# VHH binders against c3ng28: the designs that were tried, part 34

Target 1, 373 residues: c3ng28
Amino acid sequence: MLIIIRPSGEIALKSPRSRRNFEHTLANNIRSVIKEGKIWRSQGVLFLEVNDNNKNIEELSKVFGIASFSPVMSIKSYNNNLEDIINKAKEVFAEIVKGKIFSVRAKRIGSHNFTSLDVQRKVGEALYPFSRGVNLENPEVEVFIEIRNDVAYFYYKIIKGPRGLPVGVAGKTVVLFSGGIDSPVATWMMMKRGSIPVILNFNLGGSVHRKFVLEELSVLRKWSGGHKLKLFIVNGTDVLIKLSQIEKRNRVVMLKRVMYKVAERLCDKANAKSITTGESLSQVSSQTMTNLYVTEYGIKYPIFRPLIGFDKEEIVELARKIGTYEYSIKLPEYCAISTKARTSVELDEVLKDEENLNIDYEKVLENSEVIEI
Below, E stands for the ipSAE of ESMFold2; O stands for the ipSAE of OpenDDE; V2 stands for 0.75 times the mean of E and O plus 0.25 times the DockQ between their complexes.

## First folded at step 8 (VHH; framework vhh_7mjh_2)

Design s4 (at its last look DockQ between E and O 0.62; V2 from the best seeds 0.00; counts 0 for: pae E 6.4 > 2, framework grips)
Fold by OpenDDE, look of step 8:
Structure s4 (fold): chain B 373 residues (1-373), chain A 119 residues (1-119)
Amino acid sequence: as target 1 above (373 residues)
Amino acid sequence: EVQLVESGGGLVQPGGSLRLSCAASGFTFSRYYMSWVRQAPGKGLEWIGRIYTSGDTSYNPSLKSLVTISRDNSKNTLYLQMNSLRAEDTATYYCAREGRYLDDAFDIWGQGTTVTVSS
């Protein structure tokens, strides 16, 4: 089986050097996902040759950097022989257009003694007797011919990819991963922009919490372009015990701050240059503008909040699309953040509390469980 | 009045076993997660383990092999069974009630019971 893979439009807009790098990374990711076959670049597209029984082809729909892909049939065009193209088109498309209103789309790259319109017209004429008619504006079936230099490609199936950029092109980000609905979506969004996520989880729910976090990550692994996911699990209960020493109203914000501090250490260790969270503005009391300011105060890495402008419904929709929703909703209620959290915590108070708590963030990270997925 | 009262602490030889109890009053015991926490002299608080309302348990990985937490809802009592005790297990042991939300995770504590492991 031969497949044409069309990279995301964004890649085409890059400088030649960057474009090549992105395409190279994309190819590598595809190789990792498909695990067999041959892949090569040509004139702005990728070609993938695989066995007909390859079970991983469907996974291409989850490889960021792919706009679309199509299984194709191909022939070599000897001496620009349009008749050979027509004959092959009949072979490939006759059954596809049978009894249907159809249209032919042709594209050429290279020098030929015929035009794309010639191909469309002649192939259309050849297929017409098998069909119910031709309609260029609203066909029931559309068939495609791409002639690239001395090779003609025939296809009728176009499968959409997830677009975005190939995972790996944008470096690493540490994700504060709670296991709720939001953090998996945020992770997915960062991968879509080419980032490799390093997962930091504070386990607050024990074995059950751990279980669902792992399930969510297993889902996300399908989107990682073959990149392994490293998970650091911190015993969040130990942190909560310490937090019990401060005022209740500040505990949620302080917890987040502790998470950011630990994430900062992990960035250093993992050579990540940012921290990602699933926070949305005003979604909960702890996620006010003021609290976000206080929470991230002093953190040396950029904090990415890809969901900052999303509402809960939008996030849920994305979670469903990604496939993490069914696991996220099963998390124990104990992991819920109280709505009673102070909407505006004072920075000086939090800093004082932080000093008094005297948490060794490096030690917290060192004591974490490390899992590679 | 909401109250937790630990008992069962004392002196034990290395390798010995001890069972601690925590009596709960003033709230519906069966509806709350409960935890055991300890504090060794000069050290910070260390989480031992948790028991859920379902009866399931979660433990500190460093202590999992040495401890078992159970509960009897009919008696409003939490238990901590400790085996193969070591000198390093010398600490004050606390029972704690866990709230439903993160901001009240440990909202009620007992007075603690002291365990001393010494030859």
Scores: ipSAE 0.367, ipTM 0.746, lowest interface PAE 1.5, mean pLDDT 93
Fold by ESMFold2, look of step 8:
Structure s4 (fold): chain B 373 residues (1-373), chain A 119 residues (1-119)
Amino acid sequence: as target 1 above (373 residues)
Amino acid sequence: EVQLVESGGGLVQPGGSLRLSCAASGFTFSRYYMSWVRQAPGKGLEWIGRIYTSGDTSYNPSLKSLVTISRDNSKNTLYLQMNSLRAEDTATYYCAREGRYLDDAFDIWGQGTTVTVSS
């Protein structure tokens, strides 16, 4: 089976050099995901030749950078006239339009002795006897003919891709990945912008917590365009016990600052230029404007919060779409984020406490377990 | 009344062993993660390890060869076995119950039992 793959419109609008880079990365990602096929680029699209199976369709539907794709039939060298196109259209489409109201759409790339309207009219006339009629506004079935130079392609299925940019074009980001509902969604959103996530997890629930984090990452791996996901697991318990020395109302913000500081060191180690979190403004007390300001104060890398403007229902809808929701809701009870009290922490108090705790962030990272998914 | 009471501390020679106990009362012991924590004189708190409700354990990497945590749910008792003790292991040893939330992660503490390692 031959498949025409249409890159996201955002890619097509880039400068010629950027477009070639993005299309090349997209093709490489598809090769990594679809191991059995042959892929090549041609005049703004990609062609993929594979054996027909549903696994390839599902995998393509999760490759960022794809706007849509269609299985096609084709004629090479249609002899510079419409008759070969009309005959092939009848072969491919007669059963598809049988008993239905239909329309024909055609487009052309290259120099031809006919117009797209000529194709639409002549093919429509040839298919009409099989059909219940034509309706250009509200057809029951729409069939497509795409003529590219000396080859005509015939299709009636258009399968949506996830759009976005190919994973790999935007560099690396360190993701603070707790394993709750939000952090997998934030990871997915950064991959949609072409970033390779480097996962940093503070293990707060032992082997059960680790299990669900790994299951969530296995789901996210299906969206990574063939890029493996590197996971750093840090023991969070020693940090929590040290935080018992400060005022309870400041502990969650201080914990997040520790996570940001360790993430900062991981950015250096992994050559990442940003930190990503699943934080949403005002969703909980630690995520107020004031507390987010204190949390990121003095961090040298940009903090990306792709969910900052989302409410929890929107995040849950994405989590279900991505496939991580069912694992996120099984997070061990002892790892829950507090909802006990709303706080507004004071920057000077937090900085003084941080100085007194004197946590060795490099050592925390060095003691991590490293897993490749 | 929720309580944790440590016992078994005392004076021990370098290279020796001790087993500490923590008697729990006033709550359903088997449903909680439990930790051992120590504090050397003039120093901050140092986490030793945790035992989960599953019976699995997780240890501070610097201590994992020296200690073993166990629990007896039928006696509501947490144990810390320490071997090959060194002078630097001199500390007050606490048991702690772990709570549900990160900002209240260690919600009940014992009074501590003192271990002194000296010649």
Scores: ipSAE 0.052, ipTM 0.565, lowest interface PAE 6.4, mean pLDDT 87
ESMFold2 (binder alone), look of step 8: mean pLDDT 86; pTM 0.865

Design s5 (at its last look DockQ between E and O 0.03; V2 from the best seeds 0.00; counts 0 for: pae O 11.3 > 2, placed apart)
Fold by OpenDDE, look of step 8:
Structure s5 (fold): chain B 373 residues (1-373), chain A 119 residues (1-119)
Amino acid sequence: as target 1 above (373 residues)
Amino acid sequence: EVQLVESGGGLVQPGGSLRLSCAASGFTFSRYYMSWVRQAPGKGLEWIGRIYTSGDTDYNPSLKSLVTISRDNSKNTLYLQMNSLRAEDTATYYCARYGRYLDDAFDIWGQGTTVTVSS
């Protein structure tokens, strides 16, 4: 089976050097996902040749950087023989247009003794007897012919990819991964922009928590373009015990700050240049503008909050789409630290608390469980 | 050696007051929040309250009006002031490092001091 893969439109807008790099990365990711076959680049698209029984083809719909892909039939055109194209079109499309209103779309790249319109017209005429008629404006089925130099490609199925950029083109980001609904979505969004996530989880729920986090990551792994996911699991309970030494009202914000501090250390080790969270503005009391400011204070890496402007419903919808929702909802909300976080914590107070706690963030990270998925 | 030693327990009449002390050694006392707990005869452990490193306190709501926890970091000592004691306050009182947080409470205990409230 031959598949034509169309890269995301964003890739086409890049400089030639960047475009090539992105396309190479995309090809590598596809190769990692498909595991078998041959892939090559040509004139702005990728071709993938695989066994007809390849079970991984459907996974292309989860490879960021793909706008769409189509199984294709192809013939080599000898001497620009339009008749050969017409004959092949009949072979491929007769059953597809049978009893249906159809249209033919043709595209040419290269030099030919015929136009795309000629192809559309002649193929349309040839297919007409099999069909219920032709309608260019509102067909029931569209068939496509792409003539690229001396090769003609025929297809009628267009499968949408997830678009975005190939995972790996944008470097690494440390994700504060709680296992709730938001953090997996945030992770997904960063991957869509080409980032490789390094997962940092504070386990607050023991074995059950760990289980669901791993399940969520297994889902996300399908979107990672073949990149392995590294997971660092911190014993969150130990951190909470330490935090019990400060006022209850400050514990939630302080916990987040501790997480950021540990994430900062992980960035250093993993060569990540950013921290990603699932935080949304004003979604909870701990995620006010002021609290975000206080929590982030002093962190040397950019903190990306891809969900900052999303509402809960939107996030849930994305989680469903991604496939993590079913696991995320099973994870208990371990808000046991404080049900009512202060909406506005004073920076100086938090810094004082932080100093008093004297948490060794490096040691916290060193003591973490490391898993590769 | 990390150690907590309670003192100050004894017999007191109803309505009386008592101050318990807990001497800490073997660790940096000022860096830890501390708790008082008690166990009445035939009953389970009851958390009384906690004092933070900042000096702030949390109390069992049922006992808040009757108890005050304080600390002197210079003396490595924790205190429990009890007022208006009742018969039901008869118990062995323990100081412990850390305090109630979820189901993860304490890592070190004293031997306890017994308070008996009786006429």
Scores: ipSAE 0.000, ipTM 0.282, lowest interface PAE 11.3, mean pLDDT 91
Fold by ESMFold2, look of step 8:
Structure s5 (fold): chain B 373 residues (1-373), chain A 119 residues (1-119)
Amino acid sequence: as target 1 above (373 residues)
Amino acid sequence: EVQLVESGGGLVQPGGSLRLSCAASGFTFSRYYMSWVRQAPGKGLEWIGRIYTSGDTDYNPSLKSLVTISRDNSKNTLYLQMNSLRAEDTATYYCARYGRYLDDAFDIWGQGTTVTVSS
């Protein structure tokens, strides 16, 4: 089976050098995901030759940088003659349009002795006897002919890809990955922009927490374009003990500041230039405008919050689409924010508490378990 | 009425072993994660290890080979077994309960039991 793969339109808008880099990365990612197959680039699309199975189709649907793809049939040389195209179209499409209202769409790349309209009209005429009629606005079946130089490609399925940019073109980001519903979605959104996530998890819930975080990352791995995901698991217990020494109202923001500061050290170690969180404005008391300002105050790297403007229902919809939701809802309740406590913090108090706690962020990171997924 | 009471401390020779107990009352012991924490004279608190409701444990990496935490839910008792003790293990040892919320982590502490390692 031959598949035409159409890169995201965003890639086509890049400079020639960037476009080649992005297309090369996309092709390499596809090779990593589709292990048995041949892939090559030609005139703004990619061609993939593989054995037909649903697994290959599912895997392609999760490769960022793909706008769409189509299984095709082809004539390798149509002798620069419309009649060859028409005859092949009947062979390929007669059964597809049988008893149905249909339409034909054609496009051309290269120089030809006919127009795209010529192809549409002549193929439509040839298919009409098999069909129940033509309707250009509301067909039951739409068939497509794409003529590239002296080769014609025939398809009737257009399978949507996830679009975005190929994972790997946009550098690395350290993701604060709690394993709840939100952080896997934020990870997915950053991969969609071409970044490679480096996962930082503070394990506060033990082996059950660890299990479901690993399962969520296994799901996200299917979206990574074949890139392995590196996970740093930090045992945060010494931090929690130190936090018991400060006022309760400040503890959650301080814990987040500790996480950000450990993430800074991981950015240095992994050569990442940003930190990503799943935080959404006003979703919980620790995520008010004021508390987010205090949480990130003085942090060296940009903090990306792809979900800042999302409500919970929108995040859940994405989590279901991605496949992480079923694991996220099984995480233990430990270390949640009390529903009865509402806190606000003062910057100067938090900074003073941080100075007094004297946490060795590098040592916290050194004590991490490192897993590649 | 919630209480944690440590016992079993005392004087022990270098290289020796000691088992500490923590009796819990006033709450459903089996539903809570528990921890041991110590404080050497003039120093800050140092986490030793944690035991989950599942019975799984994790430990401070620097102490992992020296300690074992266990629990007996039928007796509402937490245990700390310490081996190959050295002078630097001299400390007050505390039993602590994990709270379920970040704003109230380590919510109940015992009064401590003192261990002195000296020849």
Scores: ipSAE 0.197, ipTM 0.615, lowest interface PAE 4.5, mean pLDDT 87
ESMFold2 (binder alone), look of step 8: mean pLDDT 89; pTM 0.893

Design s6 (at its last look DockQ between E and O 0.69; V2 from the best seeds 0.00; counts 0 for: pae O 9.4 > 2)
Fold by OpenDDE, look of step 8:
Structure s6 (fold): chain B 373 residues (1-373), chain A 119 residues (1-119)
Amino acid sequence: as target 1 above (373 residues)
Amino acid sequence: EVQLVESGGGLVQPGGSLRLSCAASGFTFSRYYMSWVRQAPGKGLEWIGRIYTSGDTSYNPSLKSLVTISRDNSKNTLYLQMNSLRAEDTATYYCARYGRYLDDAFDIWGQGTTVTVSS
């Protein structure tokens, strides 16, 4: 089986050097996902040759950097003979257009003694007897012919990819991963922009919590372009116990701050240059603009909040699309953040509390469980 | 009324063993994480360990070898088995329920039961 893969439009807009790098990374990711076959770049697209029984082809729909892909039939060395193209088109498309209103779309790259319109017209004429008619505006089926130099490609299936950029092109980000609905979506969004996530989880629910977090990450692993996911699990309950020393109303914000501080240390170790969270503005009391300001105060790395402008419904829809929703909703209640947190915590108060708590963030990270997925 | 009542405290000799109980009422005991905490005279609270709804346990590393936490959901009772008790284990022992939200480390406490380890 031969597959033509169309990279995301964003890649085409890059400088030639960057484009090549992105395409190279994309190809590597595809190789990692498909595990077998041959892949090569040509004239702005990728070609993938695989066995017909390859079960991983469907996974291409989860490889960021792919706009679309199509299984294709091809003929080589047709010597500018349009008749050969027509004959092959009949072979490939006759059954596809049978009893249907159809249209032919042709594209050429290179020098030929015929035009794309010629191809469309002649192939259309040849296929017409098998069909119910031709309609260029609203066909029931479209068939496609791409002639690239001395090779003609025939296809009728176009499968959409997830677009975005190839995972790996944008470096690493430490994700504060709660296992709720939001953090997996945030992770997914960062991968879509080419980032490799390093997962930091504060376990508040023991084995059950751990189980569902791992399930979610298993889902996300399908989107990682073959990149392994490294997970750090901190005993979050122990952290909460420590936080019992401060005022209840400040505990949620302080917890987040502790998480950011630990994430900061992890960034240093993992060579990540950012922290990612699933926070949305005003979604909960702890996620006010003021609280976000206080929480991230003094953090060395940029904090990305890809969901900052999303509402809960939008996030849920994305979670469903990604496949993490069914696991996220099963998390124990103890993983929930209270909505009773102060909407405006004072920075000085939090800093004082932080000083008094005197948490060793490095030790917290060192004591974490490390898992590679 | 939600309530936790500890029992089983008393005087014990060094090297002795003691089993504390905590009776829960007023809530679905089986749905909550539980914990034991102690406070020695003149000292702050010290976390001993916790037990999840699954039965999984976690302990203070400094006490892990000396304590075992268990629960009987049919009796709505939490237990703390302590072995090889030392003078420094003298404290009031509290049963505590974990809250459902992150801002509630412990939301319900018992009155405590006092353990005195002395020769």
Scores: ipSAE 0.011, ipTM 0.343, lowest interface PAE 9.4, mean pLDDT 91
Fold by ESMFold2, look of step 8:
Structure s6 (fold): chain B 373 residues (1-373), chain A 119 residues (1-119)
Amino acid sequence: as target 1 above (373 residues)
Amino acid sequence: EVQLVESGGGLVQPGGSLRLSCAASGFTFSRYYMSWVRQAPGKGLEWIGRIYTSGDTSYNPSLKSLVTISRDNSKNTLYLQMNSLRAEDTATYYCARYGRYLDDAFDIWGQGTTVTVSS
């Protein structure tokens, strides 16, 4: 079957050179995901020829940069013959409109001796006998005809894509990936903006924690546009022992600062230009305005927090949509923050403790396990 | 009261072996991860390893070939087997309960048992 793939409108707004680059990246990502298909670009859309199966539809629905796509039937050449279009429309749509209130929508690209309205009226006349009637404002079913130069395309399904930008166009970001509910969602949101995530995980919960992090990343891999996900797993236990030397109220913020500083080194190593976290303002005691300020103080890369304005219920709903929620809720408690922790820390105190701990961040990263998913 | 009591320390010759024990009381031992940590004289704390509730272990890479951690949940006891001991293994050895929360990550510590490796 043949599929018309409509890139996100955001791509169409780019300069001509950027648009071509984004469309090429989108096509390459689709080719990586749908390996047995043929894909080509034409006048602002992509065409994909594949075998008809539900797996291809599901995979396309997860490729960032796609606004929508439609399986189509076509007449390869109609010689400006509206009657051929009408006859094909009856063949394709008669059963679709049977017993239904319907509408016809048409659009044209190129030069023709008829209007889009001519097509809509004539096809509507031809389909009317099969139907229960026409309603242009509130139909039960809509059928579509898209005439591109000398080819007419016929469809009635418009399947939504995830929109956004093709993974790869925005460069790399290092994601602090705890494996809880929030960090997989933050990863997904950054991929939606075209970034390639480099995953940094501090394994604080042992082999069970590692297992569910890997399962979450396998789910996220379905959204990566065919890009592999590189995972760096750091054993955080030694850092936690060192943190036992400072006041309890400062330990969570200090641990996060350690994570940020290790992430800085990974940005250097991986040529990433930002750090991403799943932090949301005021959701927990470590994520107050003051504590977030202290956590990122002096970090040289931008810190992106795509969930900063989300409440927990909104994050959970996205996690379910993405498919990571069921794994995130199984993580061991050994990565949680006590609910009795103080809500604010003092910057100068944290900085002095940090100097006294004198952690070798390069060494922490060097000891990481590296996995490609 | 929650308690951890280490035992089995003492003087040992270089190249020798020693097994340390840690008796746990006042909590459900089988439901907690446990760790061994050591501190050489004048030095900082060094993590040795952790044993999970499943019995699986994770070790400090620099010590992996020298130590074995085990647990006996029926006796509420954690063990550390050390082999091929060297003078630099002289330290106070602590067992610690691995806390469930980041702001209380090692929440219970024993008082330690001293191991001296000397000819």
Scores: ipSAE 0.244, ipTM 0.648, lowest interface PAE 3.9, mean pLDDT 87
ESMFold2 (binder alone), look of step 8: mean pLDDT 89; pTM 0.896

